# VHH binders against Probable carboxypeptidase X1 (CPXM1): the designs that were tried, part 2

Target 1, 162 residues: Probable carboxypeptidase X1 (CPXM1), of Homo sapiens (Human) (q96sm3r113to274)
Amino acid sequence: TGCPPLGLESLRVSDSRLEASSSQSFGLGPHRGRLNIQSGLEDGDLYDGAWCAEEQDADPWFQVDAGHPTRFSGVITQGRNSVWRYDWVTSYKVQFSNDSRTWWGSRNHSSGMDAVFPANSDPETPVLNLLPEPQVARFIRLLPQTWLQGGAPCLRAEILAC

## First folded at step 4 (VHH)

Design q20 (from b3 with G55K; framework vhh_7pa5_2)
Fold by ESMFold2-Fast, scan of step 4:
Structure q20 (fold): chain B 162 residues (1-162), chain A 121 residues (1-121)
Amino acid sequence: as target 1 above (162 residues)
Amino acid sequence: QVQLVESGGGMVQPGGSLRLSCAASGFTFSNYAMSWVRRAPGKGPEWVSTISSGKGYTSYADSVKGRFTISRDNAKNTLYLQMNSLKPEDTALYYCAKEGLRYYGSAFDYWGQGTQVTVSS
């Protein structure tokens, strides 16, 4: 079995440790990319339930800083929680780093290429992907590869780590 | 403060066309995805179409795909919905919605008053 949740859903991982290549707006920033986060419901709420990269971002990534060397064993993803719009990532790659500057990917042992994980097919159902080989690193990135046609790369996530 | 003002609704016969407009203020319009949502009499809200920020990638509900076209003019802070081949089933109050949904308790709360579209012979 794998490691427990790192703490995106529980808020144990602070907003300052979540980063992304881009976001469509503040209300769809990396701090919104937490598993089970919900869209705004009240008159003052100008945010939705996901991180979403902006359309012009050719190399989108969502990053988590675990704060110290951590054994990453799995990733859970959901799509965007919104009554107005459907968006979800359908596949992604995973990268790791010790310094947020030099990165290495999770690889498929059979092909030697970067592993591509199948992800979501609806906005709410969590999809778990166990990493083929757990990695010890401080940072983990999710790199959307494909997403709903006509939509945007949006996700909510949790990381399994110890 | 976010403000959206819809216009362009009216009465039209089946097969006719209308163009809706939404004037936006209180935020940097070009940075946000924009949507059209409608509410038919006695029904809940139905999402119609969304246009992304930047290059304006579009998405449509199956019920309107091929008939409606969403577009935006960032210089004018305006969202549009071109509606062609209108059907009686398109009769509804049409609302403009900014990315970052507003929802108001058990009743939906759009930023604008909406614009009424009535399709009848």
Scores: ipSAE 0.000, ipTM 0.148, lowest interface PAE 13.2, mean pLDDT 83

Design q8 (from a5 with G99E; framework vhh_3k1k_2)
Fold by ESMFold2-Fast, scan of step 4:
Structure q8 (fold): chain B 162 residues (1-162), chain A 122 residues (1-122)
Amino acid sequence: as target 1 above (162 residues)
Amino acid sequence: QVQLVESGGALVQPGGSLRLSCAASGFTFSNYAMRWYRQAPGKEREWVAGISSGGSYTSYEDSVKGRFTISRDDARNTVYLQMNSLKPEDTAVYYCAREPYYSGSKYTFDYWGQGTQVTVSS
């Protein structure tokens, strides 16, 4: 076992602890970036199952505030759950901070460069990435690097912490 | 570069059938929900049908439900509207539209085709 989910899916992590560089709309805001969250299906529903950065955001990030120093060990991602379109992140980097101002990246042990994690290839299948070395920090950010061609960086996530 | 080109409109008798096609180019077609709208003379454009990016979800305006079927062929970048049991009230210019990136509303779209005329008359 070892490292349990932090609580994005379970709502143990409140909406106020989720932040992003931008969002396309309130219905695609960071509070919608929770693992297994679902789109609305009724006429007039303006929310979908993902966080999505706005189209003009050149440096998108999705942030979780654990509220206290926490050992981050892994990340699970899904694409956008939507009845209307496909979007998913295909690769991302991970950063950590104790103060939300000074950030350091998860590193690849052999190259010493920032680790780039392969992510999703469909909207629903969860993809787990274990961090090469667990990090103790208060904040964690996911930084989409690539996403579905012609789409947007959209994701749902859970964080593993111990 | 986004282009939507409708075709298939014709004059048909009441009770007849037509299949409209919309050929899309300049974007990743499989990634977008697609919609059909129509506009009769002197009236606003109204939503007719929609199909999700995955093709598994479709939706229809009440007056066409059971008579019209929307479908798509992502390999050919084409969305179709099969129209059966046509009525004089279905006479309109039919428009293909791409669902906008930013909206969940049936009533907001970022790109339209030029339209194709359907006339149902004896």
Scores: ipSAE 0.007, ipTM 0.325, lowest interface PAE 8.9, mean pLDDT 86

Design q9 (from a5 with Y101R; framework vhh_3k1k_2)
Fold by ESMFold2-Fast, scan of step 4:
Structure q9 (fold): chain B 162 residues (1-162), chain A 122 residues (1-122)
Amino acid sequence: as target 1 above (162 residues)
Amino acid sequence: QVQLVESGGALVQPGGSLRLSCAASGFTFSNYAMRWYRQAPGKEREWVAGISSGGSYTSYEDSVKGRFTISRDDARNTVYLQMNSLKPEDTAVYYCARGPRYSGSKYTFDYWGQGTQVTVSS
Protein backbone atom coordinates (compact mmCIF):
# COMPACT_ATOMS: atom_id res chain seq x y z
CA THR B 1 0.00 0.00 0.00
CA GLY B 2 1.55 3.26 -1.04
CA CYS B 3 0.97 6.72 0.40
CA PRO B 4 -1.35 9.09 -1.51
CA PRO B 5 -0.39 12.45 -3.05
CA LEU B 6 0.34 15.12 -0.44
CA GLY B 7 -1.50 17.79 -2.44
CA LEU B 8 0.77 19.94 -4.62
CA GLU B 9 -1.34 19.22 -7.73
CA SER B 10 -4.69 19.47 -5.88
CA LEU B 11 -3.66 22.73 -4.13
CA ARG B 12 -4.30 21.08 -0.74
CA VAL B 13 -0.73 22.24 0.02
CA SER B 14 -0.94 26.05 -0.06
CA ASP B 15 1.57 28.31 -1.83
CA SER B 16 2.89 29.41 1.59
CA ARG B 17 4.10 25.81 2.17
CA LEU B 18 6.36 25.90 -0.92
CA GLU B 19 9.85 27.47 -0.85
CA ALA B 20 12.95 27.40 -3.05
CA SER B 21 16.62 28.41 -2.88
CA SER B 22 16.02 30.94 -5.69
CA SER B 23 13.66 31.64 -8.62
CA GLN B 24 14.31 33.17 -12.05
CA SER B 25 11.13 35.26 -11.70
CA PHE B 26 7.87 35.33 -9.73
CA GLY B 27 6.18 33.42 -12.59
CA LEU B 28 8.74 30.60 -12.13
CA GLY B 29 8.59 30.61 -8.33
CA PRO B 30 8.04 27.61 -6.03
CA HIS B 31 4.23 28.06 -6.23
CA ARG B 32 4.58 27.12 -9.94
CA GLY B 33 6.39 23.84 -9.11
CA ARG B 34 3.12 21.82 -8.86
CA LEU B 35 2.58 18.62 -10.85
CA ASN B 36 0.63 19.28 -14.09
CA ILE B 37 0.62 23.08 -13.71
CA GLN B 38 0.46 24.77 -17.13
CA SER B 39 2.18 27.76 -18.75
CA GLY B 40 0.43 30.98 -19.69
CA LEU B 41 -0.80 30.99 -23.29
CA GLU B 42 -1.14 34.72 -24.15
CA ASP B 43 1.79 36.91 -25.24
CA GLY B 44 1.43 39.04 -22.09
CA ASP B 45 1.41 36.17 -19.58
CA LEU B 46 4.31 36.47 -17.12
CA TYR B 47 4.22 32.90 -15.75
CA ASP B 48 5.26 29.44 -16.93
CA GLY B 49 4.60 25.85 -15.85
CA ALA B 50 7.46 25.12 -13.45
CA TRP B 51 9.69 26.33 -10.68
CA CYS B 52 13.08 27.36 -12.12
CA ALA B 53 16.17 28.27 -10.10
CA GLU B 54 18.30 31.35 -10.92
CA GLU B 55 21.27 30.81 -13.27
CA GLN B 56 23.73 31.73 -10.48
CA ASP B 57 22.23 29.28 -7.96
CA ALA B 58 24.94 26.62 -7.51
CA ASP B 59 22.92 24.59 -4.95
CA PRO B 60 19.26 24.75 -6.00
CA TRP B 61 16.52 23.22 -3.86
CA PHE B 62 12.71 23.03 -3.92
CA GLN B 63 11.05 22.63 -0.51
CA VAL B 64 7.65 21.44 0.72
CA ASP B 65 6.40 22.03 4.28
CA ALA B 66 3.86 19.31 5.14
CA GLY B 67 2.91 21.29 8.29
CA HIS B 68 3.37 18.36 10.68
CA PRO B 69 5.39 15.10 10.91
CA THR B 70 4.55 13.17 7.75
CA ARG B 71 5.73 9.85 6.27
CA PHE B 72 7.31 10.65 2.89
CA SER B 73 7.39 7.63 0.55
CA GLY B 74 7.85 8.95 -3.00
CA VAL B 75 8.36 11.83 -5.40
CA ILE B 76 6.87 12.46 -8.85
CA THR B 77 8.54 15.00 -11.16
CA GLN B 78 7.90 16.60 -14.55
CA GLY B 79 9.92 19.13 -16.53
CA ARG B 80 8.89 22.67 -17.47
CA ASN B 81 5.64 23.20 -19.37
CA SER B 82 6.41 26.08 -21.76
CA VAL B 83 5.31 27.44 -25.14
CA TRP B 84 8.91 28.30 -26.16
CA ARG B 85 11.54 26.43 -24.10
CA TYR B 86 12.89 23.06 -22.95
CA ASP B 87 14.01 22.67 -19.33
CA TRP B 88 13.98 19.59 -17.09
CA VAL B 89 15.92 18.09 -14.18
CA THR B 90 17.64 14.81 -15.10
CA SER B 91 18.67 13.77 -11.54
CA TYR B 92 18.06 14.94 -8.00
CA LYS B 93 18.68 14.13 -4.33
CA VAL B 94 16.12 14.28 -1.52
CA GLN B 95 16.54 15.74 1.99
CA PHE B 96 14.29 15.86 5.05
CA SER B 97 14.01 18.07 8.14
CA ASN B 98 11.85 18.58 11.23
CA ASP B 99 12.87 22.25 11.71
CA SER B 100 13.97 23.47 8.21
CA ARG B 101 17.52 24.02 9.58
CA THR B 102 18.97 20.51 10.16
CA TRP B 103 18.70 18.23 7.11
CA TRP B 104 19.35 14.56 6.44
CA GLY B 105 19.44 12.87 3.06
CA SER B 106 17.72 9.88 1.52
CA ARG B 107 20.37 7.12 1.32
CA ASN B 108 21.13 4.36 -1.17
CA HIS B 109 20.64 0.88 0.40
CA SER B 110 23.83 -0.64 -1.03
CA SER B 111 26.41 2.17 -0.88
CA GLY B 112 25.19 4.12 2.18
CA MET B 113 25.77 7.30 0.14
CA ASP B 114 23.07 9.87 -0.72
CA ALA B 115 20.55 8.43 -3.15
CA VAL B 116 20.60 10.08 -6.60
CA PHE B 117 17.26 9.64 -8.35
CA PRO B 118 17.13 9.60 -12.17
CA ALA B 119 14.45 12.06 -13.20
CA ASN B 120 13.01 13.48 -16.41
CA SER B 121 13.99 13.15 -20.08
CA ASP B 122 11.16 15.29 -21.53
CA PRO B 123 8.97 18.16 -20.25
CA GLU B 124 5.68 16.29 -19.67
CA THR B 125 6.08 12.62 -18.74
CA PRO B 126 5.79 12.15 -14.95
CA VAL B 127 8.61 10.11 -13.38
CA LEU B 128 7.94 8.40 -10.06
CA ASN B 129 10.76 7.64 -7.63
CA LEU B 130 9.93 5.65 -4.52
CA LEU B 131 12.20 6.45 -1.58
CA PRO B 132 14.37 3.46 -0.53
CA GLU B 133 13.41 4.10 3.11
CA PRO B 134 10.27 6.16 3.79
CA GLN B 135 11.08 8.96 6.24
CA VAL B 136 8.99 10.72 8.87
CA ALA B 137 9.67 14.48 8.82
CA ARG B 138 7.86 17.81 8.45
CA PHE B 139 9.85 19.18 5.47
CA ILE B 140 11.09 17.58 2.26
CA ARG B 141 13.54 19.11 -0.26
CA LEU B 142 14.36 18.12 -3.83
CA LEU B 143 17.93 19.05 -4.82
CA PRO B 144 18.53 19.05 -8.60
CA GLN B 145 21.93 17.49 -9.38
CA THR B 146 21.86 17.55 -13.20
CA TRP B 147 19.55 19.04 -15.83
CA LEU B 148 19.21 19.49 -19.59
CA GLN B 149 22.47 20.84 -21.08
CA GLY B 150 21.93 24.47 -22.07
CA GLY B 151 18.82 24.60 -19.88
CA ALA B 152 18.00 25.49 -16.29
CA PRO B 153 16.95 23.33 -13.30
CA CYS B 154 13.17 23.48 -13.61
CA LEU B 155 10.57 21.06 -12.27
CA ARG B 156 7.00 20.35 -11.36
CA ALA B 157 6.46 17.91 -8.51
CA GLU B 158 4.07 15.90 -6.36
CA ILE B 159 5.00 14.18 -3.09
CA LEU B 160 3.59 10.82 -1.93
CA ALA B 161 2.96 10.96 1.82
CA CYS B 162 0.80 9.62 4.67
CA GLN A 1 -2.45 3.97 -30.47
CA VAL A 2 -1.63 7.48 -31.65
CA GLN A 3 -2.23 8.19 -35.34
CA LEU A 4 -1.85 11.40 -37.39
CA VAL A 5 -2.92 11.51 -41.07
CA GLU A 6 -2.07 14.57 -43.18
CA SER A 7 -3.94 15.40 -46.40
CA GLY A 8 -4.55 18.26 -48.83
CA GLY A 9 -1.15 18.48 -50.52
CA ALA A 10 -1.19 19.33 -54.23
CA LEU A 11 0.58 21.08 -57.09
CA VAL A 12 -0.32 24.80 -57.07
CA GLN A 13 0.87 27.85 -58.98
CA PRO A 14 2.79 30.69 -57.27
CA GLY A 15 0.36 33.04 -55.53
CA GLY A 16 -2.12 30.19 -55.03
CA SER A 17 -3.76 28.91 -51.85
CA LEU A 18 -4.04 25.45 -50.27
CA ARG A 19 -5.53 24.06 -47.05
CA LEU A 20 -3.86 21.12 -45.32
CA SER A 21 -5.64 18.90 -42.79
CA CYS A 22 -4.31 16.57 -40.11
CA ALA A 23 -6.74 14.02 -38.68
CA ALA A 24 -5.79 12.72 -35.23
CA SER A 25 -6.85 9.57 -33.36
CA GLY A 26 -5.80 7.48 -30.38
CA PHE A 27 -5.56 10.30 -27.83
CA THR A 28 -7.60 13.12 -26.28
CA PHE A 29 -6.94 15.66 -29.05
CA SER A 30 -8.17 18.72 -27.10
CA ASN A 31 -5.48 18.19 -24.43
CA TYR A 32 -2.53 18.62 -26.82
CA ALA A 33 -0.85 21.46 -28.64
CA MET A 34 -0.47 20.67 -32.35
CA ARG A 35 2.19 21.73 -34.84
CA TRP A 36 3.04 21.77 -38.53
CA TYR A 37 6.55 21.20 -39.85
CA ARG A 38 7.94 20.94 -43.39
CA GLN A 39 10.93 19.35 -45.09
CA ALA A 40 12.26 20.22 -48.55
CA PRO A 41 14.60 17.74 -50.33
CA GLY A 42 18.10 17.83 -48.84
CA LYS A 43 17.02 20.21 -46.04
CA GLU A 44 16.34 19.69 -42.35
CA ARG A 45 12.77 19.56 -41.08
CA GLU A 46 11.69 23.06 -40.04
CA TRP A 47 8.88 24.23 -37.77
CA VAL A 48 6.10 26.13 -39.57
CA ALA A 49 3.27 26.82 -37.11
CA GLY A 50 1.90 25.84 -33.71
CA ILE A 51 -1.45 26.03 -31.94
CA SER A 52 -2.00 25.60 -28.21
CA SER A 53 -4.39 23.22 -26.49
CA GLY A 54 -7.76 24.98 -26.73
CA GLY A 55 -6.59 27.18 -29.61
CA SER A 56 -6.08 30.45 -27.69
CA TYR A 57 -2.44 30.88 -28.83
CA THR A 58 -0.84 30.45 -32.26
CA SER A 59 2.75 30.94 -33.39
CA TYR A 60 4.52 31.00 -36.76
CA GLU A 61 7.97 30.83 -38.32
CA ASP A 62 8.93 34.30 -39.64
CA SER A 63 8.98 33.24 -43.33
CA VAL A 64 5.28 32.25 -43.23
CA LYS A 65 3.84 34.99 -40.98
CA GLY A 66 0.92 36.78 -42.61
CA ARG A 67 0.56 34.06 -45.27
CA PHE A 68 -0.24 30.92 -43.24
CA THR A 69 -2.92 30.40 -40.59
CA ILE A 70 -3.10 27.42 -38.23
CA SER A 71 -6.45 26.45 -36.72
CA ARG A 72 -8.11 23.45 -35.06
CA ASP A 73 -11.51 21.77 -34.79
CA ASP A 74 -11.56 19.77 -31.57
CA ALA A 75 -15.00 18.27 -32.37
CA ARG A 76 -13.44 16.70 -35.51
CA ASN A 77 -10.01 15.96 -33.97
CA THR A 78 -8.41 17.91 -36.82
CA VAL A 79 -5.75 20.64 -37.14
CA TYR A 80 -5.54 22.76 -40.31
CA LEU A 81 -2.96 24.87 -42.10
CA GLN A 82 -4.36 27.50 -44.46
CA MET A 83 -1.59 28.54 -46.87
CA ASN A 84 -2.03 31.74 -48.91
CA SER A 85 0.28 33.57 -51.32
CA LEU A 86 2.30 30.39 -51.91
CA LYS A 87 5.88 30.70 -53.19
CA PRO A 88 8.16 28.12 -54.88
CA GLU A 89 10.23 28.05 -51.68
CA ASP A 90 7.18 26.68 -49.81
CA THR A 91 7.60 23.40 -51.77
CA ALA A 92 8.05 20.63 -49.19
CA VAL A 93 6.49 17.63 -47.51
CA TYR A 94 4.33 18.99 -44.67
CA TYR A 95 4.09 17.03 -41.41
CA CYS A 96 1.68 17.19 -38.49
CA ALA A 97 3.08 16.65 -34.99
CA ARG A 98 1.50 16.18 -31.56
CA GLY A 99 3.14 18.43 -29.03
CA PRO A 100 3.00 18.00 -25.28
CA ARG A 101 0.02 19.67 -23.58
CA TYR A 102 0.56 23.49 -23.70
CA SER A 103 4.18 23.03 -24.82
CA GLY A 104 4.03 25.30 -27.88
CA SER A 105 7.81 24.98 -28.30
CA LYS A 106 8.95 24.56 -31.91
CA TYR A 107 11.56 22.08 -30.63
CA THR A 108 9.09 19.88 -28.69
CA PHE A 109 6.99 17.32 -30.57
CA ASP A 110 5.72 13.82 -29.93
CA TYR A 111 4.31 12.03 -32.98
CA TRP A 112 4.74 12.65 -36.70
CA GLY A 113 2.29 11.78 -39.46
CA GLN A 114 3.26 10.38 -42.87
CA GLY A 115 3.32 13.85 -44.50
CA THR A 116 1.60 15.47 -47.48
CA GLN A 117 3.49 16.86 -50.51
CA VAL A 118 3.02 20.52 -51.47
CA THR A 119 4.59 21.63 -54.76
CA VAL A 120 4.52 25.29 -55.84
CA SER A 121 5.51 25.58 -59.53
CA SER A 122 4.34 27.21 -62.67
Scores: ipSAE 0.006, ipTM 0.157, lowest interface PAE 10.2, mean pLDDT 84

